VH-VL binders against f9uss8. Designs and how they scored, part 1

Scores and structures below are computed, not measured.

Target 1, 221 residues: f9uss8
Amino acid sequence: MVLTDIEYLLSYLEAHHVPTIKKKRHTYLTYHGLAEHYTYVLKDGIIKNSIILQDGREYNLSYIAKPDVISLLRDEVSRSTDQPFNVRIESEYATFYQVNRVAFWKYVNSTPELQNYVKNYYRKKLSENILRLQRMVMNGKKGAICAFIYSLVDLFGRKVNEGILIDFVVTNDDIAGFCGISSRSSVNRMLKELRTDGVITVKNHKFIIQDVSYLLDQIAN
Below, numbering starts at 1 at the first letter of every chain, in headers, positions and changes, except where a header shows other numbers; Kabat numbers aren't used for antibody chains.
F stands for the ipSAE by ESMFold2-Fast; E and O both for that by ESMFold2, at different seeds; each is averaged over both directions (binder to target, target to binder). V2 = 0.75 x the mean of E and O + 0.25 x the DockQ between their complexes.
Where letters were taken out, [cut] stands.

## First folded at step 1 (VH-VL)

Design a01 (framework fv_adalimumab_6cr1)
Fold by ESMFold2-Fast, scan of step 1:
Structure a01 (fold): chain C 221 residues (1-221), chain A 122 residues (1-122), chain B 107 residues (1-107)
Amino acid sequence: as target 1 above (221 residues)
Amino acid sequence: EVQLVESGGGLVQPGRSLRLSCAASGFTFDDYAMHWVRQAPGKGLEWVSAISWNSGSIDYADSVEGRFTISRDNAKNSLYLQMNSLRAEDTAVYYCAKDISYGDYEGYFDYWGQGTLVTVSS
Amino acid sequence: DIQMTQSPSSLSASVGDRVTITCRASQGISNYLAWYQQKPGKAPKLLIYAASTLQSGVPSRFSGSGSGTDFTLTISSLQPEDVATYYCQKYNSAPYTFGQGTKVEIK
């Protein structure tokens, strides 16, 4: 079989004996602002990227639940080596390749397949971020929550008799942090509305999406 | 049969601390949010605090924020309220109440304990 | 914060009378309104949630109506065991504020 870009990267890192580190649930791999000379590549596990706002609130940027580079915001020649966000482990364990930043870019520059990966990475992340911003700005707080819940389908979605199970526990604080909503009470109110309208239900603390079309209607137009 | 049994109430001096406990049985305690509600003698009901199933979400009434701390121990099926810097105005029967909802709170209560009296006076 | 005001503060009625208690929210709370009954010396008991949905085991003489800011609890035919204080409570968001209560007595 032909390897995907990320499969090629993982195989390359293993073949070159790049060291790995393993972190347990709710510990941090790195911190926003930490001066560190590494590029991290998720090998397995689930992580959450976030920043801490000036008022102490956590603003959540993304979940990563499949192998991927955590961030490519720092280049090989930049004077800024500070990590762009906090990385917290959400699965029982997560394993990462810990690649020297300069060495990572040397690998990319010597390998057409890795150059293609980086090109596709930036396009994908930019497109995802633009769509996220568009949904949040144009559809208000309810639209932001609907867009967020729908985004969990790609990461954690599994078809069940009742609809689409989101096979991951997401707290109201995490939703508030992803949607830029200052009050978890506002999140709770909007989730009640969605449950009352038959859009979602909750089983074992996990969402089941019963009306996907409703979520899409809140964000698509 | 769902039961909620409060304990730890009593007479306490202003400025002191007191810890209330609520022992839960007859339902899966770790699946539900829990609340404390109080009632001053001869007065109405006042919501005090809420805690989600996993302690991930916690809220307080303005009157107690910074002085009271809600917590739970799911292994012991127990809910707690740590009350610091007590004032005469905190004198009330304190009820433990079960939220109807899994996870975070719906905010209305299908089962209540019998209450425990806290008297704050010199 | 949203204020919850009940009317009347107390009432006295005869067995078999229709009793109406009102609850007003200072801002819209949709249908996120519950009613509780508290008998002397006892813990409160949930009667109604979602403004109009009767809790299991509650007698059919109790009913609720309203949405937004104005809500009503009705007892169609008052019985001796209905002597209690009745409370409305908002639950659209924290704080989960109660009304001041309405005391119902029989003469």
Scores: ipSAE 0.000, ipTM 0.482, lowest interface PAE 12.1, mean pLDDT 85

Design a02 (framework fv_adalimumab_6cr1)
Fold by ESMFold2-Fast, scan of step 1:
Structure a02 (fold): chain C 221 residues (1-221), chain A 120 residues (1-120), chain B 107 residues (1-107)
Amino acid sequence: as target 1 above (221 residues)
Amino acid sequence: EVQLVESGGGLVQPGRSLRLSCAASGFTFDDYAMHWVRQAPGKGLEWVSAISWDSGSIDYADSVEGRFTISRDNAKNSLYLQMNSLRAEDTAVYYCAKDEYSSGWYFDYWGQGTLVTVSS
Amino acid sequence: DIQMTQSPSSLSASVGDRVTITCRASQGISNYLAWYQQKPGKAPKLLIYAASTLQSGVPSRFSGSGSGTDFTLTISSLQPEDVATYYCQKYDSAPLTFGQGTKVEIK
């Protein structure tokens, strides 16, 4: 019996009777800037992390669709407890462990498996953030949209006859928020171009990627 | 239609206590942070206190820290402010204010306010 | 603590005039600034958040600009119903400090 780092964390939290909370679609678990006494661990569901941009739109940072800690940017002792992100529920329901911050870091400090999880967590998040910066800043708006669509393959992708189905409904507002684009009409225009060029199609409000190499070419340029 | 209705204000002597209530309707109360903001007669707005959706995060203005306690009852869609050791400078209209869900700490809806007068 | 200072404290203008109100933070607050309108005897109403984003239902004659320390609220064509006191508010961190207010009257 070999558990993954996250499976070990979930088993540890369950064995120690950590309380859970359940939240409904399009409600918020926490808000950017608010003080917080808990570390949250996603047990089930899909969430979206975001902050407010200078133009007033939500800038969307990531989807989390598998069990994981929501954020480890707050230490066990620091005076500042402010949450770095808004956390919105995207699935019909999401369930979270609420772990007292001090207790969470005591668990980590006493457990080699959890120390490995934290190390791998920071490496993964740093890599994801660097990739997002590279894709968004270097490739402009169209490149950002292509990078975003491609990023959905890992979370929601599955093979179908027409290509790769993204088995999750993503709105044009969410795409605008992920790409830092203020105009919904700009997003819609670029998506129409991708459909016309045979790069993507849409069935039942979900994307199907027909030409993955095109997306990668737009990111590389 | 979002509505916030404050109650519990009135005349109170210095050093005494008063409890304010805010009844919320027209939105899912337990999904939003809530705030108290006050305004002294003829003066500007002053933020008093904030509470997160789950009561896990609470903040106070320095002027009220240690004297006032913010709380909420999500089952009753109600926000409270327990005011202890009241001073003449606490005289103000107290507004219940709803946080905007996409940003936190600015206020998309306000109640009508309830007047608290602290005098001998 | 970061101080919020509005200028002018009051102004009188004619219907149709362009009105400009300024708000200054003593330290950088990025774009974490909101503007409110308060009519006599009424609760404040949110006009603008994130320095420049117009709240739904607010007339397009209202606009906001600025970042960091210097912010502006503009009414492109003043209407009689715009007579009110206007407040800026920072929300980058607690405390959520308001400016002292700018009273706008029709002359």
Scores: ipSAE 0.000, ipTM 0.435, lowest interface PAE 16.5, mean pLDDT 83

Design a03 (framework fv_adalimumab_6cr1)
Fold by ESMFold2-Fast, scan of step 1:
Structure a03 (fold): chain C 221 residues (1-221), chain A 121 residues (1-121), chain B 107 residues (1-107)
Amino acid sequence: as target 1 above (221 residues)
Amino acid sequence: EVQLVESGGGLVQPGRSLRLSCAASGFTFDDYAMHWVRQAPGKGLEWVSAISWNSGDIDYADSVEGRFTISRDNAKNSLYLQMNSLRAEDTAVYYCAKGLDYYDSSGLDYWGQGTLVTVSS
Amino acid sequence: DIQMTQSPSSLSASVGDRVTITCRASQGIRNYLAWYQQKPGKAPKLLIYAASTLQSGVPSRFSGSGSGTDFTLTISSLQPEDVATYYCQQYNSYPYTFGQGTKVEIK
């Protein structure tokens, strides 16, 4: 039994007695533009990363629902770390390892397994950003919504009698923010179309995907 | 079984404020979108505002945007409409209505009896 | 905003007659249309949603048809209790909009 990259990181942080902090639903771990001296690692819970533009619009970047580092955009040398996005708690509670940034990079530099984690992390984030751009620019609004709903299968999907349950409540505001759609009514309309066409249904505020092939046909690949 | 009861209407002077309430019973209130619809004396129906089950999505008619605020308290099974800067043109019977659809408001399946708001000097 | 126009504004028919009311949207709304009945002094009652789906408890003499921009409400055999004003409403996009209403009276 070999530990995965993230399991190795978690065991390493635990072995070094790194402190944890716990945050409640709809509170913020950090904000865009705040100076920060820590690297945060999600231990448990679900979070949402977002940015707020100058005109007040919120763009949602990702949900993180499995243990992972929140951001590695600053190195060990910089005195000031401005966080590139807001981090909001979406589960009832979320728990984070709070690692001094200089100490984090010292751990990485001294451990081949953590170096591999960091390399894989950057590759993953680059790929996710390219797919996000494709979703917003290349697929149109309906295709963006279909791609977004399909992306939730990996994070929250489980098989039920009626199809694939997305076992997480996603609001129309969140969907608009993930898809770069300025009109909530456009999101609502397209979700109605998907329900009318038998592609999705809703039970207890959660989506059930009934026609996965339809969603895939709407994605530009 | 489903019942919606509005209250808070009355006579007010232009420029004043009123707060309407709607008490809901007979259904799981926090599962449905809720709406306010008004009807001026002798006129047709005008949709005013809607609020989603969790207050995450709120919309207004252009005529009331910036003056009216819809809100809900799911713990109390209550819907509210705060009406500020009232005009004579806001004179109407205000109806509380339940969305038919669980996730959206495909139609308005249950309506309250309405409460009369008269804006006059 | 989507404009909803009903025709006629009023009609008078005999008991047992077939009555049709038309509703036209200023742009395509698919089948996202509801019909309501309002009797004097009463709140509106939902008759039909999704253009053609009859609400539970509504008599089968009521039916709806149409898609896109043109919609029709039909009462196959008018009864005395059907005297009311009828409204169409689009729910394709916010703001939701109603037609001006059609008053149905008995001769």
Scores: ipSAE 0.006, ipTM 0.528, lowest interface PAE 9.6, mean pLDDT 85

Design a04 (framework fv_adalimumab_6cr1)
Fold by ESMFold2-Fast, scan of step 1:
Structure a04 (fold): chain C 221 residues (1-221), chain A 121 residues (1-121), chain B 107 residues (1-107)
Amino acid sequence: as target 1 above (221 residues)
Amino acid sequence: EVQLVESGGGLVQPGRSLRLSCAASGFTFSDYAMHWVRQAPGKGLEWVSAISGSGGSTDYADSVEGRFTISRDNAKNSLYLQMNSLRAEDTAVYYCARDFDWLLEGYFDYWGQGTLVTVSS
Amino acid sequence: DIQMTQSPSSLSASVGDRVTITCRASQGISSYLAWYQQKPGKAPKLLIYAASTLQSGVPSRFSGSGSGTDFTLTISSLQPEDVATYYCQKYNSAPWTFGQGTKVEIK
């Protein structure tokens, strides 16, 4: 009966006949630094935001697995501005609304529901960035991995008999990139210890968290 | 600067017990698995025991399994080896060694100076 | 358990000589091999890991090669400070077995 903020946005974009684009797995929607006229809104699929460093290492910022605006870091008035990060498709396909950026901000400024969505979006992204910083710099390698795995509960978590299933295949490369760890081999061996300790198990290449309290105890502050 | 300092070695009679300690400094202790490696006089290196960064996983050489217990206190940056039912064959310099990573990779980038254990009547 | 065998058990060479030490695993260990230097009266020091990766601070005259079962440590130009016993070690899985050691002496 009552639409969520994002459901309202999606309905608004559909009613205004905003065009969509469809992208396949492991292709990029956009790149950090690429000039762009659009605000993208994920309609369906799973994406990963990242920055690729000059030496080729990937630092992963977030997964987005539910409809959401990809980024609101660019101004409301310029017709073209640079994208803040790389956007890669992680599901088989992902579909996006391509909203002219100036038009998007006119929509926001004319509707209280969209203004509220934007305020909540910035609060959410600020909180996520603080947690990412804590994970990477404050908790050590073990704490970073534990914090990252715990962060997947809200995004992909589903209760099963053995614990909490993380219903998405997360690679050791992705974990290394999210945690600032230089070696996928080191990630694999740390995960092996968590399996040995009974904290997690693996079924069909997906994690099952068996001891949530252990993960929380490893997260500093 | 990474430092590992062993203590607790000495002369002990066969069948008795000793507890070795290793004090770590200059790094985040819980981020590294730790090992004990020994060397009998005039002989080669022999791996003795290992403990993961969390303390949740331990391993022992066949020659000491059931007699020795490795443990750690991450709040105190300390590693321990409890040695029970000591035999003449346990006579060696015991080194504390840092694993390359939090899990048991099994190669050692830093070593302590060693502590001598002599098991003799 | 996998056995690690070094050859020779000892060698004597002159300053400036090329020295080669070999290490054989009884089963394949991929590149999970490390080399250590132990000087008289001192603790061992890591020289090489992953069969061929030189540890930071180790002189470039040291190099490692090999994979699977056969590995070599080479000192391209022996120096007086290189008098030591050298050990290979398999890693990645317990037990973390050392070779018996190769003693390097100067004539």
Scores: ipSAE 0.000, ipTM 0.428, lowest interface PAE 14.9, mean pLDDT 83

Design a05 (framework fv_adalimumab_6cr1)
Fold by ESMFold2-Fast, scan of step 1:
Structure a05 (fold): chain C 221 residues (1-221), chain A 118 residues (1-118), chain B 107 residues (1-107)
Amino acid sequence: as target 1 above (221 residues)
Amino acid sequence: EVQLVESGGGLVQPGRSLRLSCAASGFTFDDYGMHWVRQAPGKGLEWVSAISWNSGSIDYADSVEGRFTISRDNAKNSLYLQMNSLRAEDTAVYYCAKAYDEYGMDVWGQGTLVTVSS
Amino acid sequence: DIQMTQSPSSLSASVGDRVTITCRASQDISNYLAWYQQKPGKAPKLLIYAASTLQSGVPSRFSGSGSGTDFTLTISSLQPEDVATYYCQQYYSTPYTFGQGTKVEIK
């Protein structure tokens, strides 16, 4: 059978006996600015990418909940390009292939399927970042929260009688960090408004989206 | 600046009633759920009751169900606990606490002592 | 109801020591666990929520770990101001329940 790009990558790493490491909840795989000799590939689990600002505030970039390369911003020989963000484990455990960076790029350079994966990876990440930036600057704080909640549908969404269950606990601090909001009180007020309007409900500490159209209407484009 | 202040405690005879109050300041009271937690002298913490921001959801510990009633007045930034049919076992310091969006309790009052004794 | 059991019930350690307190839930509570510090004569203070997230203003020597049924609070270097009773609390389902507490003293 024909494998997807990521399925091919995972099979290739497994066949070549690339070592794995396992990290527990709320530990960090990598830190912003730290020099790194490895390319990490998520095998299992959920992680969060973030930047911790000078004042200690955390700005959150993305969740990754399906197997994928964590970052390809470092090439095979660049020593001046440090790890651009922190990687924290959000599931009980996460498992990663730990690939020597030079070896990873040799695999890519010798394998057309991996070259295709890298090309598609950069296109996808660039498109996601442009969309995220557009939503943040165009929609204000409430629009940012609506865009964030909607973005969880693809990662954690499951249809239930009441609507779409987001089958993952997202803290108000994480929401504040994803939306550039400096106060959890502001997040609480806006979430209260969404609950009052019947847009979302919270059961078992997880969101249920009851009015998807409302969320989409609050998002520019 | 952010604070909770309990009042209404005191000595009361078994079988009588007492009403505790908790005054909130320094935060938007109607954005948060509230809790009552008690601690008997020399003992650990025991959760008593919780009320959601709009009073739509109310829960009690089994030991107080049917005897205690939690309520709130958002216009007055106040939380209440009506305690009926008091027993010696209800003797404790009673704390009000602000919910941290179902992630624990981040702001606590200093407590008010209730002594149930003849 | 979910029962929370802490170990040890009390401990005595020296300034600078690493202190570990454990908490066990009678059923899976995912990461819906908070840790509180209560100093003598004072109200409890939230230290950690979601099993491992430090509350704002809490010193970095405090850390939490665990998921499911087994949880740990660690003080990496015990300070005199850390003398207190520590409580774990599940908020997975009502009624919310606390562990019996662990008293930490300096010898």
Scores: ipSAE 0.000, ipTM 0.418, lowest interface PAE 16.5, mean pLDDT 83

Design a06 (framework fv_adalimumab_6cr1)
Fold by ESMFold2-Fast, scan of step 1:
Structure a06 (fold): chain C 221 residues (1-221), chain A 121 residues (1-121), chain B 107 residues (1-107)
Amino acid sequence: as target 1 above (221 residues)
Amino acid sequence: EVQLVESGGGLVQPGRSLRLSCAASGFTFEDYAMHWVRQAPGKGLEWVSAISWNSGTIDYADSVEGRFTISRDNAKNSLYLQMNSLRAEDTAVYYCAKDRGYEDTALFDYWGQGTLVTVSS
Amino acid sequence: DIQMTQSPSSLSASVGDRVTITCRASQGISNYLAWYQQKPGKAPKLLIYAASTLQSGVPSRFSGSGSGTDFTLTISSLQPEDVATYYCQKYNSAPFTFGQGTKVEIK
């Protein structure tokens, strides 16, 4: 985790006069396959990555709430990897650098700091995906919800007197989509159980984690 | 040359269903969002529905939400609109429209000729 | 939901006249406004997007201006082929709402 890599990337893009685009809440970054022409870098805002399954269900992959590249699955050399997911804006607005993909990889190839950023990016994404897969196969629906709530600590967590505030409103539908649960009503039932047991509470539609150790104990060994 | 050709319109009774088709040619269909826009006789334009390039993002106007379903078949370069529970107020010419692309969506750079749907008993 | 209101609903002008059509959004939409031309019996045609950018192939007598809530389409010298209904459209987010249209006739 090298935060200076992200700061370097943003400074580099500004210095090279890369254009930005701005998108409003609950719109998608692109409706078009022309996204293949660009690498997008989140400058400000919160976004959600998701896929639509064959049966029409939405499966949510991640939130991104700090500046970062959205996806590096498609590079200048390999055309066999498509961008397989949709990007929806979750904050009131989100701003992105829109970088020509070939130019982005030229910058990376000529700049050791950007090479380091890309290396750390792939390592981080691989680790996150392995952890998500591990959690999905080990602890059932309740464990998945506990793992998901705990994962929000890094993105939105803030220490308060009552515990750890998750400073972002997450809907039951979004939780269902992150956890592979068929309905919001099932999610609501399990969240009520966690509230009754004193594990979490809700204030202004945001979670406060009161018993972090319980969440960790419900996650994979 | 970009061409969009709608078909499937006609006279239909209230409460029944109708499916519209749009055949696209002259551009890489799989790269672009597609839209349906309608126009009631003697009235203005009303955006009806949008579908992204990969069918991952779909939007509807409030007036048709829950009754209409937009879909596409990229292998066949075809766009569809399944219209269920039709009402008299759905009577309109239905246009297939190509999104211009790029950062902005819902800029309609090419339109079909339209297909008339009349909902009447 | 953002409402789009055009003024006037119709107008008659002479060939060579400067024609101005106004579009108002009920909330700010930045420059995410497009203008379309629909000739009688034909499908609409995109004229202007981003409030002021002419679509390729559109005659230079057409121009757009405005930002936020108030937008204007101007035809600097009306020609017979410009007889049409003109629509504004917001595209900052769904729903992609059209104005009610302005009918331009020559008399």
Scores: ipSAE 0.021, ipTM 0.533, lowest interface PAE 7.0, mean pLDDT 85

Design a07 (framework fv_adalimumab_6cr1)
Fold by ESMFold2-Fast, scan of step 1:
Structure a07 (fold): chain C 221 residues (1-221), chain A 124 residues (1-124), chain B 107 residues (1-107)
Amino acid sequence: as target 1 above (221 residues)
Amino acid sequence: EVQLVESGGGLVQPGRSLRLSCAASGFTFDDYAMHWVRQAPGKGLEWVSAIDWNSGSIDYADSVEGRFTISRDNAKNSLYLQMNSLRAEDTAVYYCAKDYYGSGSYYEEGFDYWGQGTLVTVSS
Amino acid sequence: DIQMTQSPSSLSASVGDRVTITCRASQGISNYLAWYQQKPGKAPKLLIYDASTLQSGVPSRFSGSGSGTDFTLTISSLQPEDVATYYCQKYNSAPLTFGQGTKVEIK
């Protein structure tokens, strides 16, 4: 059967006996600024990409919850370069292919399917970054939180009797970091307002979206 | 009314073990992360360990890592600290503390309720 | 690990005085800082979280300010019941380190 780009990549890495590394929840695969010569490919699990700003604020860039390359920002020819962001494990365990960076780009350059994957990867990441900027800047704090919660539907959403369950625990600290909000209490207050208004509820530390239209209206304005 | 009651402290010889318990009431125990904090006689507060709502995430201070084990029993509304290979410098009042926000994670808004503390004395 | 340093280690002031206690982190911790009050023989009590948010039931004479590395706890008009040791605590990440404490006494 026809493999998707990522399925092709995973099969290729497995067939070529690329080593894997397994990490447990809340440990780091790598850190912003660490000198390494690897490209990591998520095989299984959920991770969070972030940077720590000079004042200690964590600025969260993305969750990755499906198999994918973690980053393609580093070139194919340098002996080593600094990692562009922190990678923290968010699932109980996550497993990664640990691919030499030069070898990864050799695979890409020799394989049309991998070239297509890379092209689509950059397009997807550019689109995601533009949406993130819109959430941070264009919607105000409450709108940013609403947009962020809605964005979790694609990664973790499943329909339940009460609405849409976000089947993943997201902390107020993570929300603050994704939305560029410096006050955790500000996040807590806005989430309380959403719960009081019947927009969301919380069950077993997970959000259930009860009023999707409200979230979309906050994004549109 | 939120209450935390520690027990299990006492005099113990160096190298031996002791288990502390904390009985929680007045809140939904499994909605909150829980902490152990200690205070040596005449000294300041030292954070010892944290456990999230479902025991999925646990952290320790460097001074106790490998010797102490935090655990919880949500059905019994109880928090535990198993202390092995005890040293004289582990002598302290041990407090059970509740995380402020009910997200289950232990990086949230300080500790809003504390127990009365239980004294552990490690001496020959 | 991030170090938390309080200044001064102790102070003595008169009733009605403005008292300021400083807490400094060796690295940035944003606003993830709490302040606690501990009276002799008692468990600590949460006063302030998120650097500046006053806990419910705490008198308005207490206030907190700061972000990043430098934080202050202010008691605008010291009362006899405020005699205690005060601690800051970081909670941006483990370890959830406390400062060494500042003892406040009435002269």
Scores: ipSAE 0.011, ipTM 0.506, lowest interface PAE 8.9, mean pLDDT 85

Design a08 (framework fv_adalimumab_6cr1)
Fold by ESMFold2-Fast, scan of step 1:
Structure a08 (fold): chain C 221 residues (1-221), chain A 121 residues (1-121), chain B 107 residues (1-107)
Amino acid sequence: as target 1 above (221 residues)
Amino acid sequence: EVQLVESGGGLVQPGRSLRLSCAASGFTFSSYAMHWVRQAPGKGLEWVSAISYSGGSTDYADSVEGRFTISRDNAKNSLYLQMNSLRAEDTAVYYCAKEPYDILTGPFDYWGQGTLVTVSS
Amino acid sequence: DIQMTQSPSSLSASVGDRVTITCRASQGISNYLAWYQQKPGKAPKLLIYAASTLQSGVPSRFSGSGSGTDFTLTISSLQPEDVATYYCQKYNSYPYTFGQGTKVEIK
C-alpha cells in the first residue's frame, strides 16, 4: 500500500499516540507573536490563518480544510518560538495533533518519508505564496476576487446541478481580507456584477460557480 | 495501492431490492467523493449516483431518483447502493468509482472491477 | 440535461495510424471533459482530464484538445494494446454525462 506524504504523517502520529486537542468555532488555536512549543497537525476541521495589522485590519493568508501541518516556520534550533499566524477555527470543531516541537523534528530527522514530506511542504507553500502574491499584485480588484473564488474550488468545491458549489460560507469581510481590499462595499458591488453576469449565484449563503471560464479569464496571464 | 472491490450483484426479479457494496483500500476513504456508474450489456457508461466525502450530500441520475439510495460508512471504508423497485432496464455491471482529491483533476481516477446485476423474471 | 455525442461510433485502423475521435456537448462545458479507455471485460481507465491534460502513466501518443462544445481525442500512432472503446464525459456539474462510446479496432 502506498500512502500520500500527509497520510503517512497522520498514520505515524496515530501509531505514536500523539495527543489531540479539540477547539470550537471562532476560538483561536494560537495567536501571531505568541510563544509556541508545539507543531500542530490538522486532523479534522477548517481553520483560517491571518495577521491582524496595527490599524485593526485583518489580512487573511489561507484556509486549511484538509489534514496538513499548520506551520513549519519554526525549527527546534531557532530562538524565535513565536507563532507566525493567528489560527482561528472556522468549522463547528477542529481537531489537531499537538506534537512537541523538538519531538516533531526528531521524528522528521529519523524518517526518510517525513523528510520528504517536509521538503514537499516547503516547496508547496512557497509556490502557493508566489501565486497569491501574483493574484494580489498583477490583477485588479475584480481579478483578485475571481482568483480567490476560483481558489476555493479545491478546498470546498462540490459539483451540483447548477455548477460548482463552494460548500462553505465565505463572508464579504473574509474576501476583502484575502484580496487586500479595504472596502466591503467594493467587494459587494463586484460580487453583484458577477451574479448579474451569470458567473456565480448564491444559495443558502454559499456560492455556486456557474461560469468557471469567466473566473479564469479574469486572472493575470 | 488503491483498490475498490464491488460485491452484492446477482440475479434478482423485477420489483425486488438489492444492495451493492464497495470496499475501499489504499487511500483515505473519508476524504474523497464516491460514485456509482453502470453499464448495460453491450451498451455505454451511465453515471448513477454521487456522495460527498462526508456523506452529507448525495445526487442521482433521473433514471434512478427515488428508487436508489447511495450511502457510505467512513469507519468501514465502504460505499453502498441500495436499489429498490428494480426494473429490467437496471440490468448492468455496476462500478464503484473514486473522484480525485483535486475536484478539477477529473471525475474518476480509479474504478472497481464491477459487479453484474441482472433483473429478470 | 447536456447531451454528449461521439463520432464515429466505430473505426478500424492499422498499427501506426493516426486516429481521431470527436465529442460534442449540446451546451458549453468549458474544459471539464474527460476521456476514458475501456478494454473488453475491464473497467474504464482515465486517459485525459481537463480536455487536454494526460493522466499520470498514460502514453504520450494520446492527446486531447478542444474547449466549450467541441473536443477531440487523438492517438498519434495506434498500437495493438489501444484496441478498446473510448468514452468522453462531462464533469462540470451533475449529471456526469458520458458519450455513447467509440470502438477502435485494428485491421
Scores: ipSAE 0.000, ipTM 0.505, lowest interface PAE 11.9, mean pLDDT 85

